# Designs tried in a protein design chat: VH-VL binders against Stromal cell-derived factor 2-like protein (SDF2). Part 22

Target 1, 181 residues: Stromal cell-derived factor 2-like protein (SDF2), of Arabidopsis thaliana (Mouse-ear cress) (q93ze8)
Amino acid sequence: VEITYGSAIKLMHEKTKFRLHSHDVPYGSGSGQQSVTGFPGVVDSNSYWIVKPVPGTTEKQGDAVKSGATIRLQHMKTRKWLHSHLHASPISGNLEVSCFGDDTNSDTGDHWKLIIEGSGKTWKQDQRVRLQHIDTSGYLHSHDKKYQRIAGGQQEVCGIREKKADNIWLAAEGVYLPLNE
Short names: E, the ipSAE of ESMFold2; O, the ipSAE of ESMFold2 at other seeds; V2, 0.75 times the mean of E and O plus 0.25 times the DockQ between their complexes.

## First folded at step 11 (VH-VL; framework fv_acimtamig)

Design k3 (from f1 with heavy chain V103I; at its last look DockQ between E and O 0.86; V2 from the best seeds 0.00; counts 0 for: pae E 2.1 > 2)
Fold by ESMFold2 at other seeds, look of step 11:
Structure k3 (fold): chain C 181 residues (1-181), chain A 120 residues (1-120), chain B 106 residues (1-106)
Amino acid sequence: as target 1 above (181 residues)
Amino acid sequence: QVQLVQSGAEVKKPGESLKVSCKASGYTFTDYYMHWVRQAPGQGLEWMGIINPDSGYTSYAQKFQGRVTMTRDTSTSTVYMELSSLRSEDTAVYYCARDSYSIGWYEDYWGQGTLVTVSS
Amino acid sequence: SYVLTQPSSVSVAPGQTATISCGGHNIGSKSVHWYQQRPGQSPVLVIYYDSDRPSGIPERFSGSNSGNTATLTISGTQAMDEADYYCQVWDYSSDVFGGGTKLTVL
């Protein structure tokens, strides 16, 4: 199944099987922006991310997402954008990944390059991908390191500039909008 | 063998701009952030800002917002720091300093420094 | 803005242990890095992440960090250790240096 702009998807970390998650709980230190974590369960309304193009581009809802495209990921429930910047992540001291902005406020810190592993031309469900942050060059990354203070034993999500096995993600569950073509 | 080689000393007048270069070698230039730090004569170290040479993304210390511009040229593995509207208080040795891989929030290698003297 | 406080100077006899403090509010929750600057030279990293030593730095250099104080310790101090020493953290969105400590070996 093709991932199209407008699709609401869960992103599963390949190694740990945790899904990318956020909710209205700010980081207690660092930026104070909305936290982004790995969530252990499949049933979670806070693990949906809407695939959006960068503003001012020609991509429209239902278009396929091409390898190498720069995209944004909007947290469905809170409407904030997956974001990264120059703050230390709380557990490992890597690049902090947060949610920032709203429906009308977005900046370049919300821009991620889609990198498809292998030879695929467009993003498909269960395909191994990386998301590389444009401003910081960090890959969206997670590992089996859990928060004590954020509920439910959720895992740290951060950015790391090194390409590693632990920055592979899969588009898993979701509402995949039909391909226009 | 990591090396950061900076441009030579400069003498400037108040109101002018300076532009210091820092050429990197011995590592993958775009894999490491670069800091700029200055040191006035007889004084301590003062952070000015940071650049990601891969994207050109920058973040500046509040004190220098509006006066500092950091750029890079990936084809020559060189970062630049430009400081405008110079004052005598800007007399300092200016250092480029590499952050660690991926980002460790410290400076693992430093350039030799560039003395800039601002005098009327 | 976050402030790191160092003593202006420390004097030790050769062979003795030098202790250089770096004070900051809850600095024990931060990663502290230390630089040596010999007269007329660029700074050199001697300790990172509170207590780790980069390759080529003698084992007599060590560090610790807890509560409101981080400490650089130089055992068996030698004349060549005479230098300025700076502590540093990354705080919020900026690099913060201590004011520096001049180590004199008498």
Scores: ipSAE 0.703, ipTM 0.884, lowest interface PAE 1.5, mean pLDDT 93
Fold by ESMFold2, look of step 11:
Structure k3 (fold): chain C 181 residues (1-181), chain A 120 residues (1-120), chain B 106 residues (1-106)
Amino acid sequence: as target 1 above (181 residues)
Amino acid sequence: QVQLVQSGAEVKKPGESLKVSCKASGYTFTDYYMHWVRQAPGQGLEWMGIINPDSGYTSYAQKFQGRVTMTRDTSTSTVYMELSSLRSEDTAVYYCARDSYSIGWYEDYWGQGTLVTVSS
Amino acid sequence: SYVLTQPSSVSVAPGQTATISCGGHNIGSKSVHWYQQRPGQSPVLVIYYDSDRPSGIPERFSGSNSGNTATLTISGTQAMDEADYYCQVWDYSSDVFGGGTKLTVL
């Protein structure tokens, strides 16, 4: 199944099986922006991310997402953008990943390069991918380091500049919009 | 050998701009963030900002926001720091300093420094 | 804005142990780095992540960090250790340096 712009997908961390998650709970330190975590459950309405193009480009809803494309990921329930910047992440001191902005406010900190592992040319469900943040050069990353109170049992999500097994993600469950023809 | 070689000393008048270069060698230029730090005569170290040479993304200390611009040229492995609207209190030695690999939030190698004197 | 406080000077006789403090609110929860700056020279990293030494820094340099105080310790001080010493943390989105401590070796 092809991932198209406009699709609402869950992103599963390959190694731990946790899904990328957010809700309206800000980080207590660092940016104070909306927290982003790995969530252990498969059934979670806060794990949907809408695949969007960067503003001012020609990509439209229903177009395939090509390997190497720069994209944005909008959190479906809160409408904020997956974001990163030069703040230390809460547990590991890596690059903080947050949700920021809204439907009308987005900046370059919301831009991620899609990197398909292997020879695939367009993004498909269950394909191994990395998301590299444009501004910081960090890969979207998670690991078995968990919060205890504010998001108990949920994993830290951060950015790391090295390619590692822990920055591989899969498009898992979702509503995949049909490919344009 | 990691080496950061900066441009030579400058003398400026108030209201002018300065631009210091920092040429990196002995490592992969785009793998390491670069800081700029200055030191007024007889005083301590003052952080000015950081640049990611890979993307050109910058973050500046609040004190310098609006006056400082950091850029890079990946083909020559060189970062630049420009400070505008100079005042006499901008007289300082200006250093480039490399962040650790990945990002460790500290400066593992420093340039030799560039003395800039602002005299009215 | 986060503030690091250092004594302005410390004096020690050759062979003695020098200690240089770096005070900050809850600094023990932060990673502290230390730089040596000899007269007329650029700073040089001597300690990072509270207690780690870069290659080439002698074992007589050590560091610790707990509570509200980080400490650089120089055992068996030598005349060449006479320099300014700065502590540093990354706080929020900024480097923060201490005011510096001049170490004098008699």
Scores: ipSAE 0.608, ipTM 0.869, lowest interface PAE 2.1, mean pLDDT 92
ESMFold2 (binder alone), look of step 11: mean pLDDT 95; pTM 0.961

Design k4 (from f1 with heavy chain S59N; at its last look DockQ between E and O 0.92; V2 from the best seeds 0.00; counts 0 for: pae E 2.7 > 2)
Fold by ESMFold2, look of step 11:
Structure k4 (fold): chain C 181 residues (1-181), chain A 120 residues (1-120), chain B 106 residues (1-106)
Amino acid sequence: as target 1 above (181 residues)
Amino acid sequence: QVQLVQSGAEVKKPGESLKVSCKASGYTFTDYYMHWVRQAPGQGLEWMGIINPDSGYTNYAQKFQGRVTMTRDTSTSTVYMELSSLRSEDTAVYYCARDSYSVGWYEDYWGQGTLVTVSS
Amino acid sequence: SYVLTQPSSVSVAPGQTATISCGGHNIGSKSVHWYQQRPGQSPVLVIYYDSDRPSGIPERFSGSNSGNTATLTISGTQAMDEADYYCQVWDYSSDVFGGGTKLTVL
């Protein structure tokens, strides 16, 4: 199944099986922006992300997402954008990943390059991908390091410049919009 | 061997601008952030800002907002720092300094420094 | 806005142990890095992440960090260790340096 612009998807961290998660709880330190974590459960309404093009481009809802495309990911419930910047992440001191903005406010800190592992030309469900942040060059990353003060053992999500096995993600569960022809 | 080679000393007048270059060699230029740090005579180190040479993305210390611009040229592996509206208190040695590969938030290699004298 | 406080100077006899403090609110929760600047030279990283030593830095340089104080320790201090020493942290979105400590080996 093709991932198209407008699809609402869960992003699963390949190594730990945790899903990219957010809710209206800011980081207690760092930017103070909305926190982004890995969530252990598969049934979680706060793990849906809407695939959106960068403003001012010609990509439309239902278009396939090509390898190397720059995209945005909007948190479905809070409408904020997956974001990164030059702030230290709370546990590892890597690049902080947060949610920022709203339906009408987005900046370059919300831009991620989709990198498909292997020879794939367009993004498909269960395909191994990386998301490289444009401004910081950090890869969306997670690891088996958990917030000690967060209920449910949620894990840190951060950015790191090294390509590692721990920055591979899969589009898992979701509502996949049909491909435009 | 990692090297950061900076442009030569400059003498400036108040109100002018300076532009210091920092040429990197011995590593992959776009894999590391670059800091700029200055040191006034007899004073400590003062951070000015950081650039990601891969994207050109910058973040400046609040003190220098509106006066500093950092750029790069990936074809020559060179970072530039421009400081406008110079004042006598901008007299300092200006350093470029490389961040670690994993974004360690520390400066693992430093340029030789560029003395800029602003005199009225 | 985050402030690091260092003593202006520390004096030690040759062969003795020097300690240089770096004070900051809850600095024990931050990663502290240390730089040596010999007269007329660029700074050189001597300790990172509180206690790690870059390749080529002698084992007599060590570091610790807890509570509100980080410490650089130089054992067997030599005349060539006369320098200014700066502590540094990254505070959210900016580099913060301490004011520097002049180490004198008498």
Scores: ipSAE 0.532, ipTM 0.846, lowest interface PAE 2.7, mean pLDDT 92
Fold by ESMFold2 at other seeds, look of step 11:
Structure k4 (fold): chain C 181 residues (1-181), chain A 120 residues (1-120), chain B 106 residues (1-106)
Amino acid sequence: as target 1 above (181 residues)
Amino acid sequence: QVQLVQSGAEVKKPGESLKVSCKASGYTFTDYYMHWVRQAPGQGLEWMGIINPDSGYTNYAQKFQGRVTMTRDTSTSTVYMELSSLRSEDTAVYYCARDSYSVGWYEDYWGQGTLVTVSS
Amino acid sequence: SYVLTQPSSVSVAPGQTATISCGGHNIGSKSVHWYQQRPGQSPVLVIYYDSDRPSGIPERFSGSNSGNTATLTISGTQAMDEADYYCQVWDYSSDVFGGGTKLTVL
């Protein structure tokens, strides 16, 4: 199954099986922006992310997402964009990953390069991918380090500049919009 | 092996701009963030900002917002720091300093420094 | 903004142990890094992440961090250790340096 612009998907961390998650709870330390975590459950309405192109490009709903494309990921429930910047992450002191903005406010901190592991040309379900942040060059990353008080039992999500097994993600559950082409 | 070689000392007048270069060697230039830190005569270290040489993305200390610009040229492995509207208080040694590979938020290697004197 | 406080100077006899403090609100929850600046030279990293030592830094340099105080310790001090020492943290989106401590080896 092809991942197209407009699809709403869950991103599963390959190693821990936690899904990329956010909710309207800001980080207590760091930027104060909306927190992004790894969630242990499969049934979670806060783990859906809408695949969107960068503004001012020609990609439209239903187009395939090519390897190396720069994309945005919009948190379905809160409408904020998956975001990163030069702030220390709360647990590990890596790059903070947050949600920021809204339907009408987006900046370059919302831009991620899709990297498909292997030779695939377009993003499909079951492919191992990395998301590299354009501004910071950090890969979307998670690990078995959990929050105790805020988001208890949820894992830290951060950015790391090194390619590691812990920055591999898979498209899991979702609504996959039909391919235009 | 890691070397950060900065441009030479400069004398400037108030109201002018300065531009210091920092040429990196001995590592992959785009894999490491670069800090700029200055030190006024007889004073401590003052952080000015950070650049990601891969993207050109910057984050500046609030004190220097609107006066500082950091850029890079990946073809020459060189980072530049430009400071505008100079005052006598901007007299300092200016350092480039590399962040750690894992983004540790510390400066693991420093350039030799560039003395900039603002007078006359 | 976050403030790091260091004593202006510390004096020690050769061969003795020097301690240099770095005070900050809840600094024990932050990673503290230390730099040595010998007269006329650029700073050099001597401790990172509170207690880790880069390659080439002698074992006599050590560090600790808890509560509101981080400490750089130099055992068996030598004349070449005479320098200014700065502590540093990253506070959200900014480097913060302490004011520096001049170590004099008597």
Scores: ipSAE 0.699, ipTM 0.894, lowest interface PAE 1.6, mean pLDDT 93
ESMFold2 (binder alone), look of step 11: mean pLDDT 95; pTM 0.962

Design k5 (from f1 with light chain Y92W; at its last look DockQ between E and O 0.92; V2 from the best seeds 0.00; counts 0 for: banned pattern WDW L90)
Fold by ESMFold2 at other seeds, look of step 11:
Structure k5 (fold): chain C 181 residues (1-181), chain A 120 residues (1-120), chain B 106 residues (1-106)
Amino acid sequence: as target 1 above (181 residues)
Amino acid sequence: QVQLVQSGAEVKKPGESLKVSCKASGYTFTDYYMHWVRQAPGQGLEWMGIINPDSGYTSYAQKFQGRVTMTRDTSTSTVYMELSSLRSEDTAVYYCARDSYSVGWYEDYWGQGTLVTVSS
Amino acid sequence: SYVLTQPSSVSVAPGQTATISCGGHNIGSKSVHWYQQRPGQSPVLVIYYDSDRPSGIPERFSGSNSGNTATLTISGTQAMDEADYYCQVWDWSSDVFGGGTKLTVL
């Protein structure tokens, strides 16, 4: 099953099975931007991300997402964009990953390069991928470091410039928009 | 052997701009962030900003926002720092300094420094 | 903005132990790095992440960090250790240096 622009998907961290999650709770640790974490449960309305192209490109809803494409990921419930910047992450001191902006406000901090592991040419469900942030060069990363006071033992999500097993993600559950022609 | 080699000393007049180069060798240039730090005569270290040589993305200390520009040339493994509208208070030794790999938020190797004197 | 406070100077006799403090609000929750700057030279990293020593730095350099104080310790202090020492943290999005401490070995 192809991941197309417009699809709403959950991104599962391969090693821990936690899903990329956000909600309207800002980081208390400096940036004030909306927090992004790994969530342990499969049933969670705050783990859906809409795959969007960078504005001004020719890609349209229903097009396949090619390996190496630059994309944006919009948090479905809050409409903010998956974001990173040169800011220390709260637990590990790596690169902070947050949600920022809205339906009409997006900047280069929302741009991620899709890297498909292996020989795949387009992004498909359950395929091992990395998301590399354009501005910082950090890979979307998670690890078995949990917020102590956050309910459900949610994990830190951050950026790290080194390719590691902990920056592999899978498109898991979702509403996959049909491939167009 | 990591080496950061900076351009030579300069004498400038108030209102001019300075541009210091920092050529990196002995490592993969685009894998490490680069800081710029200055030191006025007899004073401590003052951070100016950071650049990702891979993307060219920068973040500047608030004090220098609007006056500083950091760029790079990946073909020559060189980072540049330009400071405009110079004043006598900008007299300092300017250092480039490499952040540690992946991102450590500290400066593991430093250039030799470039003395810039701003005087009438 | 976040402030790191260091004493202006510290004096020790050769062979004695020097301690250089770096004060900051809740600095124990931050990673503290230390730089040595000999007269006329560039800074050199001597301690990172509170207590780790880069390759080539003698074992007599050590560091600690807890509460509101980080400390650089130099045991068996030698004349060549006479330098300015700076502590540094990354405060979320900005580098912050202490004011520097001049170590004099008498």
Scores: ipSAE 0.751, ipTM 0.909, lowest interface PAE 1.4, mean pLDDT 93
Fold by ESMFold2, look of step 11:
Structure k5 (fold): chain C 181 residues (1-181), chain A 120 residues (1-120), chain B 106 residues (1-106)
Amino acid sequence: as target 1 above (181 residues)
Amino acid sequence: QVQLVQSGAEVKKPGESLKVSCKASGYTFTDYYMHWVRQAPGQGLEWMGIINPDSGYTSYAQKFQGRVTMTRDTSTSTVYMELSSLRSEDTAVYYCARDSYSVGWYEDYWGQGTLVTVSS
Amino acid sequence: SYVLTQPSSVSVAPGQTATISCGGHNIGSKSVHWYQQRPGQSPVLVIYYDSDRPSGIPERFSGSNSGNTATLTISGTQAMDEADYYCQVWDWSSDVFGGGTKLTVL
């Protein structure tokens, strides 16, 4: 199944099986922006992300997402954008990953390059991908480092500039919009 | 092997702008963030900001927001720092300093420094 | 904004141990880095992540960090260790340097 612009998907961290998650709880440190974590459960309404093009491009709802495309990921419930910047992450001191903005406010900190592992031309479900942040050059990353008090039992999600096994993600569950062609 | 070579000393008048260059060699230029730090005569170190040479993305210390611009040229492996509307208190040695690989938030190599004197 | 406090000077006899403190609220939860600056020269990293030494830094340089105090320790001090020493942290989005400590070897 193709991942198209407009699809609402869960992103599963390959190594730990945790899904990318957010809710309206700000980081207690760092930027104070909405927290982003890895969630252990499959049933979670806060793990849906809507695939969106960057503003001012020609991509339309239902178009396939090509390898190397720059995209945005909108958190479905809170409408904020997956974001990164030059702030230390709370546990590991890597690059903080947060949610920021709203339906009418988005900036370059919301832009991620889709990198498909292997020879794939377009993004498909269960395909191994990386998301590299444009501004910081950090790869979306997670690891076996868990929050204790804030979001207890959930994993830190951060950015790192090193390409590693722990920055591989898969599009898992979701509502996949039909391909335009 | 890692070297950061800065442009030469400058004498400026109040109201002018300065622009310091920092040429990197001995490593992959776009893999490391670059800091700018200054030191007024007889004083300590003052952080000015950081640039990602890969994207050109910058973040500036609040004190310098609106007066400082950091840029880079990847073809020459060079970062630049421009400070406008100079005042006598901007007299300092200006350093470029490389962040560690995979973002350690410390400066592992420093340029030789550029003395900028702002006087009447 | 976060503040790091260092003594302005420390004096030691040659061969003795110098201790340079860096005070900050909950600094033990942060990674502390230390720089040596000889007169007329650029800073040089001597300790990172509280206690790690870069290649080429003598073993007589060591560091620790707990509670509200990080410490740079120089054992067997030599005349060449006479310099200014700065502690530094990254406080979420900004570098913060201590005010510097002048080490004099008498």
Scores: ipSAE 0.724, ipTM 0.904, lowest interface PAE 1.5, mean pLDDT 93
ESMFold2 (binder alone), look of step 11: mean pLDDT 95; pTM 0.961

Design k6 (from f1 with light chain Y49E; at its last look DockQ between E and O 0.96; V2 from the best seeds 0.76)
Fold by ESMFold2 at other seeds, look of step 11:
Structure k6 (fold): chain C 181 residues (1-181), chain A 120 residues (1-120), chain B 106 residues (1-106)
Amino acid sequence: as target 1 above (181 residues)
Amino acid sequence: QVQLVQSGAEVKKPGESLKVSCKASGYTFTDYYMHWVRQAPGQGLEWMGIINPDSGYTSYAQKFQGRVTMTRDTSTSTVYMELSSLRSEDTAVYYCARDSYSVGWYEDYWGQGTLVTVSS
Amino acid sequence: SYVLTQPSSVSVAPGQTATISCGGHNIGSKSVHWYQQRPGQSPVLVIYEDSDRPSGIPERFSGSNSGNTATLTISGTQAMDEADYYCQVWDYSSDVFGGGTKLTVL
């Protein structure tokens, strides 16, 4: 199944099986922006992310997402964008990953390059991918380091500049919009 | 061998601007963030900002917001720091310094420094 | 923002152990790095991540960090160790340096 712009998907961390998650709970330290974590649960409405193009491009709903494309990921429930910046993450001191903005406020800190592992030309459900942040060059990353208070039992999501097994993600559950072509 | 080679000393007057270059060699230029740090005569180290040479993205210390601009040229592996509206208190040695590969938020290699003197 | 404090100077006899402190609120939860700067020279990293030595730094340099104090320790201090020493942390979005400590070997 092709992943298209407008699809609402869960992103599963390959190694730990936790899904990328957010909710309206800010980080208690650092930026104070909305927290992004890995969530262990089977069913979670806060793990849906809408695949969106960068503003000012020609991609539209239903278009395939090509390898190397720059995209945005909008948190379905809060409408904020998956974001990163030159700020230390709360647990590991890596690159902070947060949610920022809303439907009318987005900046380059919301831009991620889709990197398909292997030779695939478009993003499909079964593919191993990385998301590299444009401004910081950090890969979306998670590991078995868990929050105690803010998001107890959920794991830290951050950015790191090294390619590692722990920055591989798969599209899991979701509403996948049909291709336009 | 990692080297950071900076441009030569400058003498400036108040109100002018300066631009220091820092040429990197011996490593993959776009894999490492670059810091700029200055040191006034007889004083300690003062951080000015950081640039990602891969994207050109920057973050500046609040004290220098609006006066500092950091840029890079990936074809020459060179980072630049420009400071405008100079004052005599901007007299300092200006250093470029490389962050670690794993983004350790420390400066593992330093340039030789560039003395900038601001006097009337 | 975040403040690091160091003594202005430390004096030791040759062969003795020098201890340079770096004070900060809850600094034990941060990663502390140390730089040596000889007169007229660029800073050189001597300790990173509280206690790790870069290649080429003598084993007599060590570091520790707990509570509100990080410490650089130089055992068997030599005349060549005479320099200014700075501690540093990254405080979420900003590099922060201590004021520097002049080590004198007498």
Scores: ipSAE 0.697, ipTM 0.898, lowest interface PAE 1.7, mean pLDDT 93
Fold by ESMFold2, look of step 11:
Structure k6 (fold): chain C 181 residues (1-181), chain A 120 residues (1-120), chain B 106 residues (1-106)
Amino acid sequence: as target 1 above (181 residues)
Amino acid sequence: QVQLVQSGAEVKKPGESLKVSCKASGYTFTDYYMHWVRQAPGQGLEWMGIINPDSGYTSYAQKFQGRVTMTRDTSTSTVYMELSSLRSEDTAVYYCARDSYSVGWYEDYWGQGTLVTVSS
Amino acid sequence: SYVLTQPSSVSVAPGQTATISCGGHNIGSKSVHWYQQRPGQSPVLVIYEDSDRPSGIPERFSGSNSGNTATLTISGTQAMDEADYYCQVWDYSSDVFGGGTKLTVL
């Protein structure tokens, strides 16, 4: 199944099987922006992300997402954008990943390059991908480092400039909009 | 071998702008963030900001927001720092300094420094 | 705005151990880096991530960090170690330097 613009998907961290998650809980220090974590369960309404093009491009709902495309990921419940910047992440001191903005407010900190591992030309379900942040050059990353108090049992999600096994993600569950013909 | 070579010393008047260059060699220029740090005569180190040479994305210290601009030219592996509306207290040695490969938020290599004197 | 506090100066005799403190609120939860600046020269990284030495830095340089104090320790201090020393952390989005400590080797 093709991942198209407008699809609402869960992104599963390949190594740990945790899904990319966010909710209305800000980081306590630093940016104060909405927290982004890895969630262990499959059933979670806060793990849906809507695939959106960058404003001013020609891509529209139902178009396939090409390898190397710059995209945005909107958190379905809170309408904020998956975001990164030059702030230290809470546990590891890597690049902080947060949610920021709203339906009408988005900036370059919301822009991610889709990198498909292997030879695939368009993004498909269960395909191994990386998401590289445009502003910081960091890859969306997670690891077996868990919060103890504010999000107990959930993993840190951060940005890392190095390609590692822990920055591979799969589009898992979701509502996949039909491909335009 | 990592090397950061800065432009030569400058003498400026209040109200003018300065622009210091920092040419990198011996590593992949776009793989490392670059800091700018200054040091007034007889004083300590003062951070000015950081640039990602890959994207051109910058973040500035609050004190310099609105006066400082950091840019790069990837074809020459060169970072630039421009400071406008100069005052006598902007007299300092200006350094470029490379962040570590893993983004450790520390400066592993420094340029030789550029003395900028601002006098009326 | 996070503040790092260093003593203005430290004096040691040659061959003795020098300790340079860097005070900060809960600094033990941060990664502390140290720079040496000899007279008329650029800073040089001597310790990173609290206690790690870059290649080429002598083993007599060591660092520690816990509670509200980070410490740079120079054992067997030599005349060439006479310099200014700065501690530094990254405080979320900003580089913060201590005020610097002049090490004098008598």
Scores: ipSAE 0.676, ipTM 0.894, lowest interface PAE 1.9, mean pLDDT 93
ESMFold2 (binder alone), look of step 11: mean pLDDT 94; pTM 0.957

